# VHH binders against Phenylalanine--tRNA ligase, chloroplastic/mitochondrial: the designs that were tried, part 10

Target 1, 376 residues: Phenylalanine--tRNA ligase, chloroplastic/mitochondrial, of Arabidopsis thaliana (Mouse-ear cress) (q94k73)
Amino acid sequence: AVDIGGVAIARNDVVREDDPTNNVPDSIFSKLGMQLHRRDKHPIGILKNAIYDYFDSNYSNKFEKFEDLSPIVTTKQNFDDVLVPADHVSRSLNDTYYVDSQTVLRCHTSAHQAELLRKGHSRFLVTGDVYRRDSIDSTHYPVFHQMEGFCVFSPEDWNGSGKDSTLYAAEDLKKCLEGLARHLFGSVEMRWVDTYFPFTNPSFELEIYFKEDWLEVLGCGVTEQVILKQSGLENNVAWAFGLGLERLAMVLFDIPDIRFFWSSDERFTSQFGKGELGVKFKPYSKYPPCYKDISFWISDLFTENNFCEVVRGIAGDLVEEVKLIDQFTNKKKGLTSHCYRIVFRSMERSLTDEEVNDLQSKVRDEVQKKLNVELR

## First folded at step 1 (VHH)

Design e08 (framework vhh_7n9e_1)
Fold by ESMFold2-Fast, scan of step 1:
Structure e08 (fold): chain B 376 residues (1-376), chain A 121 residues (1-121)
Amino acid sequence: as target 1 above (376 residues)
Amino acid sequence: DVQLVESGGGLVQAGGSLRLSCAASGFTFSSYDMYWGRQAPGKGREWVSGISTGGSTIAYASSVKGRFTISRDNAKNTLYLQMNNLKPEDTALYYCARGTLYGDYEWFDPWGQGTQVTVSS
């Protein structure tokens, strides 16, 4: 059993063999309750604490922190309440972990905003683990951590400002987040980029000029009025932001691979023992990669995310990258073949040829079973 | 200012081919996942294909697998969609979109103006 948000969750509550919608493997269940964001000596926890320090120092402890809410949410919370269109790809079993047809592992911490607003919270930060079936490379992992901020204003807040409520909220948001970016990255050039999110209007991305490139730090905007109306806040305006902690931590701590955040190796964990920003990850021994190619005729069940799920389910953190290296269509058969290169590399040791061959053999067998593909 | 400008659409007979282009400006193109979507008359927007920043991760909707190929040229800030064996059902306005992240949860930027593809029987 795992304690999640004060509730004991058993394996069979999440890995549901009796439910045809369930696509949560044991490897994902094993990540529930690990609470990396609540560990003061872990890079994710260190970054979360640094952001909290910004809000506490600059907003007089006005932001309530929620960091132990359950990542097991309803589809209403995860999609409908944040205005995700009914046909959006993120609702697919290819992209999201479903416990059952109405229950998912949250894709984002925005899944909690409507509930918190209904409970009377008006200024809050939500931090936690989020889940997505995803590609495999140095920056993608099926479990990562997000922080969401939310701030509600009343007419008395913008009355007399000379600004309408939307402009007031947008300018407050930009000032707040520019301060946060300076807190984390120092004196850097910043720019705002207009964008689209279904739950905010206007919507923005904050980019900073860092190490000679523009880095996207966060997405944000003025909250869509329909979300506020559903919580009895029709006369209010609000802003929201969301940021990915791994993305920022990799840049701030100079961590080259997202898999490191899940490492229990003392060579990694000991580097963060002081619980402070400004630590730069020091690489230990570089181990050689092993490349294995797999070719197959794709089926209607095949998606790259489903293939990566098979690979990760078998190899865990021993797989560094999966990439499409060739695509071929046979007109006579009416079939398309994909060729993927799987890069095996541990961050902690050298892999043997026997071990890699065993993993590849299991991948070949499982991909045929799960995705109904024919190996070439 | 972010701009996405699609081109390359037109009228083509069933079984024909078209190559769509999307010219991007106002952002660091090489830092974003890019997508093609389409909207047929009387229908909502449908995802067609996506490509990661470096071009190594590619995905397609089931309806276009084996017929369409997505690619990108980061030096030219351009996204491409090579469409082969076109069917009347492929008739739609085709849009490119920038993948944007809200807390690393993927969303699509406002679509460009689109380029019309019409496939006759």
Scores: ipSAE 0.257, ipTM 0.599, lowest interface PAE 3.2, mean pLDDT 88

Design e09 (framework vhh_7n9e_1)
Fold by ESMFold2-Fast, scan of step 1:
Structure e09 (fold): chain B 376 residues (1-376), chain A 122 residues (1-122)
Amino acid sequence: as target 1 above (376 residues)
Amino acid sequence: DVQLVESGGGLVQAGGSLRLSCAASGFTFSHYAMYWGRQAPGKGREWVSGISGSGGETAYASSVKGRFTISRDNAKNTLYLQMNNLKPEDTALYYCAKSPRYYDILTGEDYWGQGTQVTVSS
């Protein structure tokens, strides 16, 4: 059993062999309730605390913090309430972990936005673990952490400002997030990049000049009025921002691989014992990678995400990267062949050729069975 | 596999016009916002224009507003950029990009095409 938000959740409540929609493996279930963002001595928790300190110090505790909401949500919360079209690919089993046809592991912290607004909350930060079936490389992992900020304004807030509501919200947003970036990164050059996101208008990305390159820190914007109207806030305006905690923590702490956040190795964990920003991760022993290629004719069931899920299900954190290295299409037969390179590498020990060969053999067998592909 | 293939670039005189196309495959085109970006020699990527999945909402960088028009044909899985009154400073490699997941404004992980070169002479 796992305690999630004060509720005990049994394995069979989440890993449902009897439900044809269920695609949650035991490896994902094992991540539920770990609460990395709530650990004061973990880099994700350290970063979350630093961001909360900024809002507490500069906004006089005006923002409510929600950091223990359940990651098990309804499809209404995860999709419908944030206006994802009914036929959108993100709703597919290829992209999302389904507990059953009406229940998912949340893909984003915005899954709680409509509920919090309906309950009367108007200024809040939501932080938590989010789940996606995704590719395998140094920056992608099926479990990571997001923080979302949301701030609602009433007419009395912008009346007399000499600005329309949208300009008022946009300027407040930019001032707030410039301060946050200075708090986390110090005195750095910043720029705003105009962009497009589906549920904000205008939309912006904040970039900082860091280590001789422009780094995107966060996405944000003024919330689309349709979303506010659905929550009974038709006479209001709001801003929203979001950020991925792993992405920022990897930059701030010089962590080279997202798998480190799930490491219990003392050589990693001991480096963060003071619970403070300003720590730079020091690499320990470097272990060699083992490369294995696999080629097959793809099927209608094949997606890269489904292939990566098979690989992760067999190798766990022993796989560092999966990359498409070749593609061939026979146009007359309508058949396409993919060749992937799988990079096996542990951050904690050396892998033997025998161990890697065993893992690769299991991948070859499982991909044929689950994805109906034909090996070349 | 997500594939984005840009075309339509070339050499044009200042004041001229070009229409760029981006052929998309490997995803449900109508479900994703799309945008055009550009990169001039020695500069970073600059956002140019964006369009919602339905085509009902568009946005433009101030440097191109009134001169460029973004559009899409969801039946053909194709994104367009009509460029009018081109200036020498519009010289750049132009590429289209698939937005992050519909509900995720935070990923910054865009699939970028190979690009099509636009060169504007005097």
Scores: ipSAE 0.024, ipTM 0.439, lowest interface PAE 6.1, mean pLDDT 86

Design e10 (framework vhh_7n9e_1)
Fold by ESMFold2-Fast, scan of step 1:
Structure e10 (fold): chain B 376 residues (1-376), chain A 123 residues (1-123)
Amino acid sequence: as target 1 above (376 residues)
Amino acid sequence: DVQLVESGGGLVQAGGSLRLSCAASGFAFSSYAMYWGRQAPGKGREWVSGISSSGSSTAYASSVKGRFTISRDNAKNTLYLQMNNLKPEDTALYYCAADLGTYEYGSETYDYWGQGTQVTVSS
């Protein structure tokens, strides 16, 4: 059992072999309740604390913090309340971890937005672990952490400001987030980039010039009125922002691979023992990669996410990258072949040829069984 | 099976116009927002424009606002970008993109990208 928000969650409540919709493996269950964002000496927790310090100091503790909400949510919370279309691919078993047909591991912290608004909360930060069946590379992992901020305004807030409600909210948002970026990155060149997000209008990305390139820090915007109306806030306006903590932590701390956040290796963990921003990760011994290619004729059951799930299930954190390197269509047979390169590399030790060959053999066997593909 | 195929690029003189097309297949095109991005030689990807699933809402990068128009034809599963008053700095490989993942903030959430179509603007 794991403790999540004061509630004990048993393995059989999440990894359900009796439910045909359930696709949560034990490896994902093992990540529940770890709460890296709530650990003061972990880079994710350090970054979360720094952001909270900004809001506490500059907004007089007006923002409520929700960092212990259950990542086990309803499909209504995860999809319907954030306007995900009924036929959207993110609703598929290929993309989302389902506990049962009505219950998922949250894909984003926005899953709590409508619930918190209905409960009367108007200024809040939500931080937590989120889950996706996803690709495998140095910046993608099936568990990562997001923070979302939300701020509701009433007519009395903008009346007398000389601005309409949308302009009032947009200007407040930009001022707030420019301050946050300076707090985290110091005196850096910044720019606002107009963009599109389905749940905000206008929508913006904040970019900073960092290490000779423009880096997106966060996305944000003025909340679409339909979302506010669904929560009984039709006479209000609001702004929202969201950010991925791993992405920012990798940049701030010079961490080169997302797998490091889940490392218990003392050579990694000891570097963050003071719980402070400004630490730059110092690399230790480089271990050699092992490249293994696999080619197969794809089937209707095949998706890259399902293939990566098979690879993760077998190799865990010993797989560094899975990359499509070739695609071939045999028009006479009407079949398409994919060739993937699997890069095996541990952050902690050298892998032997025997163990890599064993892992690859198991991948070859499982991909045929699970995804009904024919090896070439 | 998801596929995005861009076309319509080419060489044009400054002040000229081009219309890009993106043919989408393998997903329910009419249910998803679509985007155009570009990458100039030696630079990172830059978001250019976005359009809602119905086509009712559009957005543009400040650098192209007033010169480019994004549109879509859901019956044909096709996304368009009308580019007017082209400048040498518009020279880039132009990609269409679809975000088929969870709703998130940020251009990096695009799950599918096309191969791109090259646009070169001469002075």
Scores: ipSAE 0.007, ipTM 0.340, lowest interface PAE 9.2, mean pLDDT 86

Design e11 (framework vhh_7n9e_1)
Fold by ESMFold2-Fast, scan of step 1:
Parts: structure tokens; sequence; C-alpha cells
Structure e11 (fold): chain B 376 residues (1-376), chain A 121 residues (1-121)
């Protein structure tokens, strides 16, 4: 049983072979309860602690911290309460892990906003693991960590400011997050980019100029009034922000591959023993890659995310990258063929030819079986 | 590989119209929300418009609402932006994006290289 938010959850409660909607594999179940963000000597936990230090020091310890909320949420929490459109791709079984038709592994920490507001919380940070069926490369992994901040204002907060409530909230938000960026990155050039997110209006991205390029740090905005009204806060305004911890940690610690966050190798873990920002990851032995190509005729139901799920389910962290290298359509037969290159490489050791051939054989068999594609 | 290729930009006089296109490949276009953004010379990026996978939901920045219309043709894997009553301040590099991310939602998987729009007085 896995301890999730203080509740013991059995494998069969999450990997449900009796439910036709369930698409959670054992490899994803194995990640539940790992709590990387709560480990003081892990890069994700170190970064989370540094952000918490900023809010504790600069906002008089007024932000409540929720870092042990269950990642198993309702579809209402994960989609409806944050205004995700009914036709949005994230609602698809191709993109989200479903436990059953009404229950998902959260794809974002925003899934907890409405519940926390309904319970009377007005200033909070939520941190935790989030789950998405995704591609396989150095920056994409099906499990990563997000932090979200939320701050509610009452009329007493903006009355006398000479500003309307939305402008008051937006300016407070920008000041807060500029301070956070300086706390994490030091003296860097920053810019605000106007954008669109379904649950905020206005919406912004904060970018910093870092290592000769503009880096997106976080998304944020003034919360859509519909969300506040549904939580009984129709006379209030609020701001929200969200950020991905892996993205920032890879930049701050100079970590080149997202798989490192799940490594138990002492050569990696020992580098973070002080529990402090300012550590730059030092590479150790780099092992050779092995390239294996697979070609097949796709079906109308095929997706790259479903293919990556098959590969990841078999190879785990021994797969470094999956890339589409060729696409061919036979118009006379009405069939389309995809050719993918699978790059096998361990971060910890050299892979043997026998091991790689075994993995590839299993991938070939499982792709045919689960995706109903015909190998070429 | 995901590919987004913008076209249709050019030089136009104030009050004129342009139609931008974004040709998408490498993913199931109809399942993804699409966005138009722009970057004026020497300035940061600005969101312009968004459209859901089905085309049922659209949103616009206040600066372009009523003048610009976003649309898509899922059979052709193409996103469009019809720009009417163009103003000099609309001068920018226009780019399309596949489902612009937010820290709490999916990160952008791909951004196009853009097409330049220049509006003279």
Amino acid sequence: as target 1 above (376 residues)
Amino acid sequence: DVQLVESGGGLVQAGGSLRLSCAASGFTFSEYAMYWGRQAPGKGREWVSGISGSGSYTAYASSVKGRFTISRDNAKNTLYLQMNNLKPEDTALYYCATEKGWGSYRSPDYWGQGTQVTVSS
C-alpha cells in the first residue's frame, strides 16, 4: 500500500484492470507517494524549500502550505472547477491518467483551488506531484512537480488604493513574483508577457533573460470571477500563479535530463547533500546510446502519447528519447506508416546488446497488442 | 516532429486586412487548442487569440477584439487569423503555438517561427 496524503491506497484502487476507463500502468503507480518535493536533500525539495523561504520572509509567514494533498482527484476538481473546456485535449484518455470515469491522477495542482477556498483558506501554496501522459525526451516525463500560489483580497485591501480591484491584484501579483524571481535567479532582466489561460484574466507569463535566452519561469493571472463566485467569494478578487519545479531545478542546478530526479544513484544524490541552492550538477560517466527503429501502420486511434506509454511501461528510465523519424502515406490503401527511433541509454551503466534487444522485442510485441497497429 | 509554419504576413496600409495561416503537422491537430501570439520590434511577446480543438470556444486580447477573427480547418490541419482594420500598432512578428502552457497546465509543446506583419500609416 502507498501512503498518499495520510491514506493507504492499494495498487488495485489505482491500477484497475476491472475498469474500462482505467489507463494507469504499474510504472506510474510506482511513482505515487514518492514525495520528491518533501525531501530536503533532493533538488525538487531544495527548490520548494527556497520558494517557501521567500514567502515566509517577505509575506510574514501568512501563506499556508499544502504539500501532502492527494494527487487522486475528481474530474470536477481537475477540469470543471478550473474552467477547462469540454473539448480540451487534456480531458482525453490519450493525455490524462484515469483511475475511473470520474477520478484522475491530477494533471495540475490547480485541482485543489476550489476545495481550499470553500474551506476558508485565502492565502496558500500547493505543491505536489502531477501526472500527464507525455512524450519521452530530456525535458518531458509523465510525473513532475508543480507549485501553485493563491491570494484572495477583500474590498478593505484595495479601498483607498486609488485602483480598481483587478489592477490592485495584478500589480500585487507582479511585485510578488518579480521578488521570487530575484530570490531564485539573482539580478536578471525580466519581462511580462500577456497571454491566455482559461482560469485567469488578465493572464501573464514571467520571463527572465538567463544564459543568453528568454526563459519562461511561471504563468499567472487574476483569477476568473466565475471561480471565486462558485466558491462564495463574489465580492473578492484573487491572483494565482503556477510553476513547474523540474523546469526551474534543471536550469538552477544545471541538470541535463529530467530522469535524474528519479535516480537513486549516489553519484547524483550525494551532490545535493547540503540541501542548498547554488549547487551545479557535475556530470559523471556518460554511457553509449543504443538506437532501435520501429515502423508500423497506424490506426485511427493511434497517438504518439499512447506509443510512448507502451515504451515507458517496458523500458522505464532506460529509454532516453522517442522520436518520429519518418512518415509515409499509401493513398491507394488509405494507410499511414510511422517510423520511430527509440534511444536506449541508462544514466547509471552501459546497457548490453542482449538487454536492449529484449526490450525492443517486448516493445514490438506490446505495440501490436495494445495499439492494434501492424508492424512493418 | 511537431511542425508549425506561419504564412500570410507582409506590408499593408492602416485600415487594411491580412489573413494569416499556420500549417500544422506531426500531431493530431483537431485534439489541440491553438493560439496566435505576436512580438512587436524590441518588445516582449503578447497573446492575441486562442481557439479550442473543436473550434467551439474562442478568446481574444482586448486590443484586437472585434477586429481579428481566429478560426481553424481541422480537415486541412490549418489555423487562421483574419485581421481587419489593421493599425500601425499591430506591427509585429506573428506566431502560432500548440496549446500555450501555463505553469499549472501543459507547457507549450511547440511554437512556430512566425510571419512578419508591418502596418504603415
Scores: ipSAE 0.092, ipTM 0.525, lowest interface PAE 5.6, mean pLDDT 86

Design f01 (framework vhh_lunsekimig_d3)
Fold by ESMFold2-Fast, scan of step 1:
Structure f01 (fold): chain B 376 residues (1-376), chain A 120 residues (1-120)
Amino acid sequence: as target 1 above (376 residues)
Amino acid sequence: EVQLVESGGGVVQPGGSLRLSCAASGFTFSSYALYWYRQAAGIERELIASITSGGSTNYVDSVKGRFTISRDNSENTMYLQMNSLRAEDTGLYYCAAEYYDSSGYTFDYWGQGTLVTVSS
């Protein structure tokens, strides 16, 4: 059992072998309730606290903080209320962890937006763990942390400004987030890029020029009026932004692999202290990688995300990367072949050839059984 | 149902040109940011070009001035015009369409890839 938002959740409430929709493995259940964002000495918690300090100092503590909301949400909250299209891949079992047909592990903190608005909250930050079935590389992990901000304006706020409500909200948003980026990264070149998100219009990305490249910091925009109308705010406008905390923390702290955030190794954890945003991670050891290639004819059950789930289920954090290195289609047979390179490397020790060969053998067996692929 | 299909790959001499196309079906194409990724042998898959729903473009430094990304929302197709091709441009080229949530994470539709070989 884990305590989630004041409620005790048992394993069998989340890992449900009796439900055909359930695709939550024990490895994902083990991440629930870990609350990395609420640990003052963890990089994610340090970053979250630095962002909260910005809003507290510049907005007179007017933003409410929600950092202990349950990550177990309805499909309505996670998709419908934030205008995710009905045909969108994110609704697929290949991309989202389903507890049952109407309940998921949240893919984003925006899942709480409509409920908080209906409860009368108008300025808030939501922070928490989010879950996605995803690829395997140094920047992708099936559990990560997001922060979302939301701010509602009334006609009194933009009256006399000489601007329409949308322009007022957009300019306020850009000033707020430029200040946040300077708070976190110092004096950096910034640019705004027009983009699309289903629940904002107009939509923007903030990019900074950092370490000789443009880095996307956040997505944001003026909230779609249909969302406000459904929450009883048809005479208002609002802005929203979202931040991937691991992405920013890796850049700020020079952390090279997302797996480090889940490390209990004292060589990692001892480097970070409360309020120490300026710490740069120092590598303590570099262990050799082991490369294993696997080739197979794909099936109708095959997706790269499902293959990565098999690899993660067998190797855990001993897999560093899975990448497609070759593919072709045999038109006469109507078959497509994929070749993947699996990179095995631990952050904490050297792996033996025997151990890696055993893991690879299990991967070869399991992909045939679960994904109906034929090895080449 | 949802598909991204790349075409236009092939073998070309150094200094030559190719135009890649990515045809989309099964989703509202005009609403998504679109990307070209490249996977070269022995090199990690990298994002080489992007175009937002609003038409803003970005390129990795190695292709700036040589490659041009564009989209035609009426045809549900994205393009990559590749000029002054180099041996280093050899690789599998993937198109991707991303639902981008405001937190910087995406859910991807991926194409199957098209091979570009620059050799003499």
Scores: ipSAE 0.016, ipTM 0.406, lowest interface PAE 6.2, mean pLDDT 86

Design f02 (framework vhh_lunsekimig_d3)
Fold by ESMFold2-Fast, scan of step 1:
Structure f02 (fold): chain B 376 residues (1-376), chain A 120 residues (1-120)
Amino acid sequence: as target 1 above (376 residues)
Amino acid sequence: EVQLVESGGGVVQPGGSLRLSCAASGSIFSINALYWYRQAAGIERELIASITSGGSTNYVDSVKGRFTISRDNSENTMYLQMNSLRAEDTGLYYCAARGWSYGDEPYDYWGQGTLVTVSS
């Protein structure tokens, strides 16, 4: 059993082998309740605390903080309430972990905004673990952490401003988030990029010029009015933002692989013992990689995400990267072959040939069974 | 790291046609809405066309009726068919894929750009 927000969650509540919709493996269940964002001496917790310090200092503790909400949410919360289209692929079993047909592991912290608004909250930050079926490389992991901010305005806030409500909210949002970026990164060149999110209009991304490249820090926008109307706030306007904590922490702390966030190795954890920004990760012993290639004819069930789920389910954090290295299409027969290189490497120890060969044999067997591919 | 790979740019006469392609991994392609951005000299990058994972499309007014965005989920490729090209369409065209959530990765979702020049 895992304690999440004071509620005990059993394995059989989440890993439902008797439910045809359930696609949550034990490896994902093992990540529930770990609460990395609530550990003051973990990079994710350090970054979360730094962002909280910005809001506390610049907004007089006006933002309520929610960091222990359950990541097990309804499909209504995760999709419908944030205006994700009915045909959107994020609703797919290929992309999202389903507990059952009505219940998912949240793929974003925006899943809580409508509920918090209905409960009467108007200025808040939500921080927590989010889940996606994803590729395997140094920056992709099926569990990562997001922070979301939300701020509601009343007519009294903008009626004296000489601006319409949307412009008022957008300008307030940009000023707030430029300040946050300066708090985290110092004096950097910034730019706003127009984009699309289903739950905001207009929608923006904030980019900073960092180490000779433009880095996206966060997405944000003015909340779609239908979301506010559904929460009884039809005469109000609001802004929202969200950011990925791992992305920013890897840049801020020079952490080269997302798997390090899940390391209990003292050589990693001891480097963050002061609980402060400004620490640069120092690499320790580098262990050798082992490369294994696998080739097969793909099927209609095949996606790279589903293949990576098989690999991750078998190898866990012993797989560093899965990379497509070759593809061939026979246009006349409509058959396509993919060749993937699986890179096995632990950050904590050397892997034996016997161990890697056993993992690879299990991968070869499992991809045939689950994805209906033909090995070659 | 898997990046978006653009192709199809080039020099074309006014009134001509050009087809841009953007290839991506299945992980990026299936989850995300896909975008074509354009950057002309001295002008900030602008969104010109978008297609959601479900196939819904949007266009900036200046290209509506002339440009068509499409996606082939089986090939993990997005296209921009550009017809009736004008001198004003000259610029670098960037393919981008954005997760619908806030936490998506920078530059793993951006192409390097492909140059389209419309001139005599």
Scores: ipSAE 0.019, ipTM 0.300, lowest interface PAE 5.7, mean pLDDT 85

Design f03 (framework vhh_lunsekimig_d3)
Fold by ESMFold2-Fast, scan of step 1:
Structure f03 (fold): chain B 376 residues (1-376), chain A 120 residues (1-120)
Amino acid sequence: as target 1 above (376 residues)
Amino acid sequence: EVQLVESGGGVVQPGGSLRLSCAASGFTVSSNYLYWYRQAAGIERELIASIYSGGSTNYVDSVKGRFTISRDNSENTMYLQMNSLRAEDTGLYYCARDLEGYSSGWYDYWGQGTLVTVSS
């Protein structure tokens, strides 16, 4: 059993063989309840604490913190309440982990937004683990952590400001998040980029100039009025932001691979024992990669996310990267071939040829069985 | 600045071909999940084709074998090659990017759309 949001959840409540919609493997179940963001001496927990310190110091402890909400949510919470279109790819079984047809592992912390507003909360930060079927490389992992912030304003807040409610909220948002970026990264050049998110209008991304390039830090915007109206806040305006903690932590702590966040190796974990933001990760060894290519004719069942699920299920954290290196269409036969390079590399030791060959053999077998592809 | 700009729409006869382009700026097409949506019937946009970060593709049944999604990483552009066009393919075509949580924490970005009309 695992403790999720104060409730004991059994494996069979999440990994359900009797439900045709269920696509949660044991490897994903093993990540539930790990609470990396709540560990004061883990990079994710350290970063979360640093952001909380910013809001506590600069906003007089007015932001409530929700960091133990269940990642098991309804499809209404995860999609409908945040205005995700009915045809959006994130609703697909290829992209989202479904417990059943009405229940998912949350794809984002925005899944709790409407419920917290309905309960009367008006200034809050939500932090937690989120789940997506995703590609495999140094920055992508099927479990990562997000933080979302939300702030509601009443007419008394913008009346007398000389600004309409939307402009008031947008300017407050930008000031707040520029301060956060300075808190985390110091004196850096910043810019705002106009964008689109379905649950905010206007929508922005904050970028900082860091290590000779522009780095996207967060997405944000003024909340869509439909969301506020559904919570009885028709006469209010609000701003929201969301950020991925792993992306920022990798940059701040100089961590080269997202797999490190799940490492129990003392050589990694001991480097963060002081619980401080100023730590730079020091590599303890460089182990050689092993490249294995796999080519096959794709089928209607094939997606890259489903292929990556097969590879992760077999190799776990021994796979560093999966990338498409060639695509060929034989128009005479109406067939398309994909060639992927699988990069095997451990963060903790050298892999043997025998071990890698065994993993690759299992991947070849499983891909044919689960995705109905023909090896080339 | 993140931007998706569709082009290549127009009027074509049934059985004809058309190639739509989606020019990306402010991000790299090879690193993102990208989609083509169509809005022709009903109120909701219909997902018709997708291409994932590693290059794998997916299609709705109504366009399988007729449409091909692809990208040119050097031009930072995504394409939709439409063959054997039918009157039912008429509509506004949108490209979209799925924002990765590892970069922004949020999902979804849409282009402005390009009109395709298939008429006799």
Scores: ipSAE 0.015, ipTM 0.359, lowest interface PAE 7.0, mean pLDDT 84

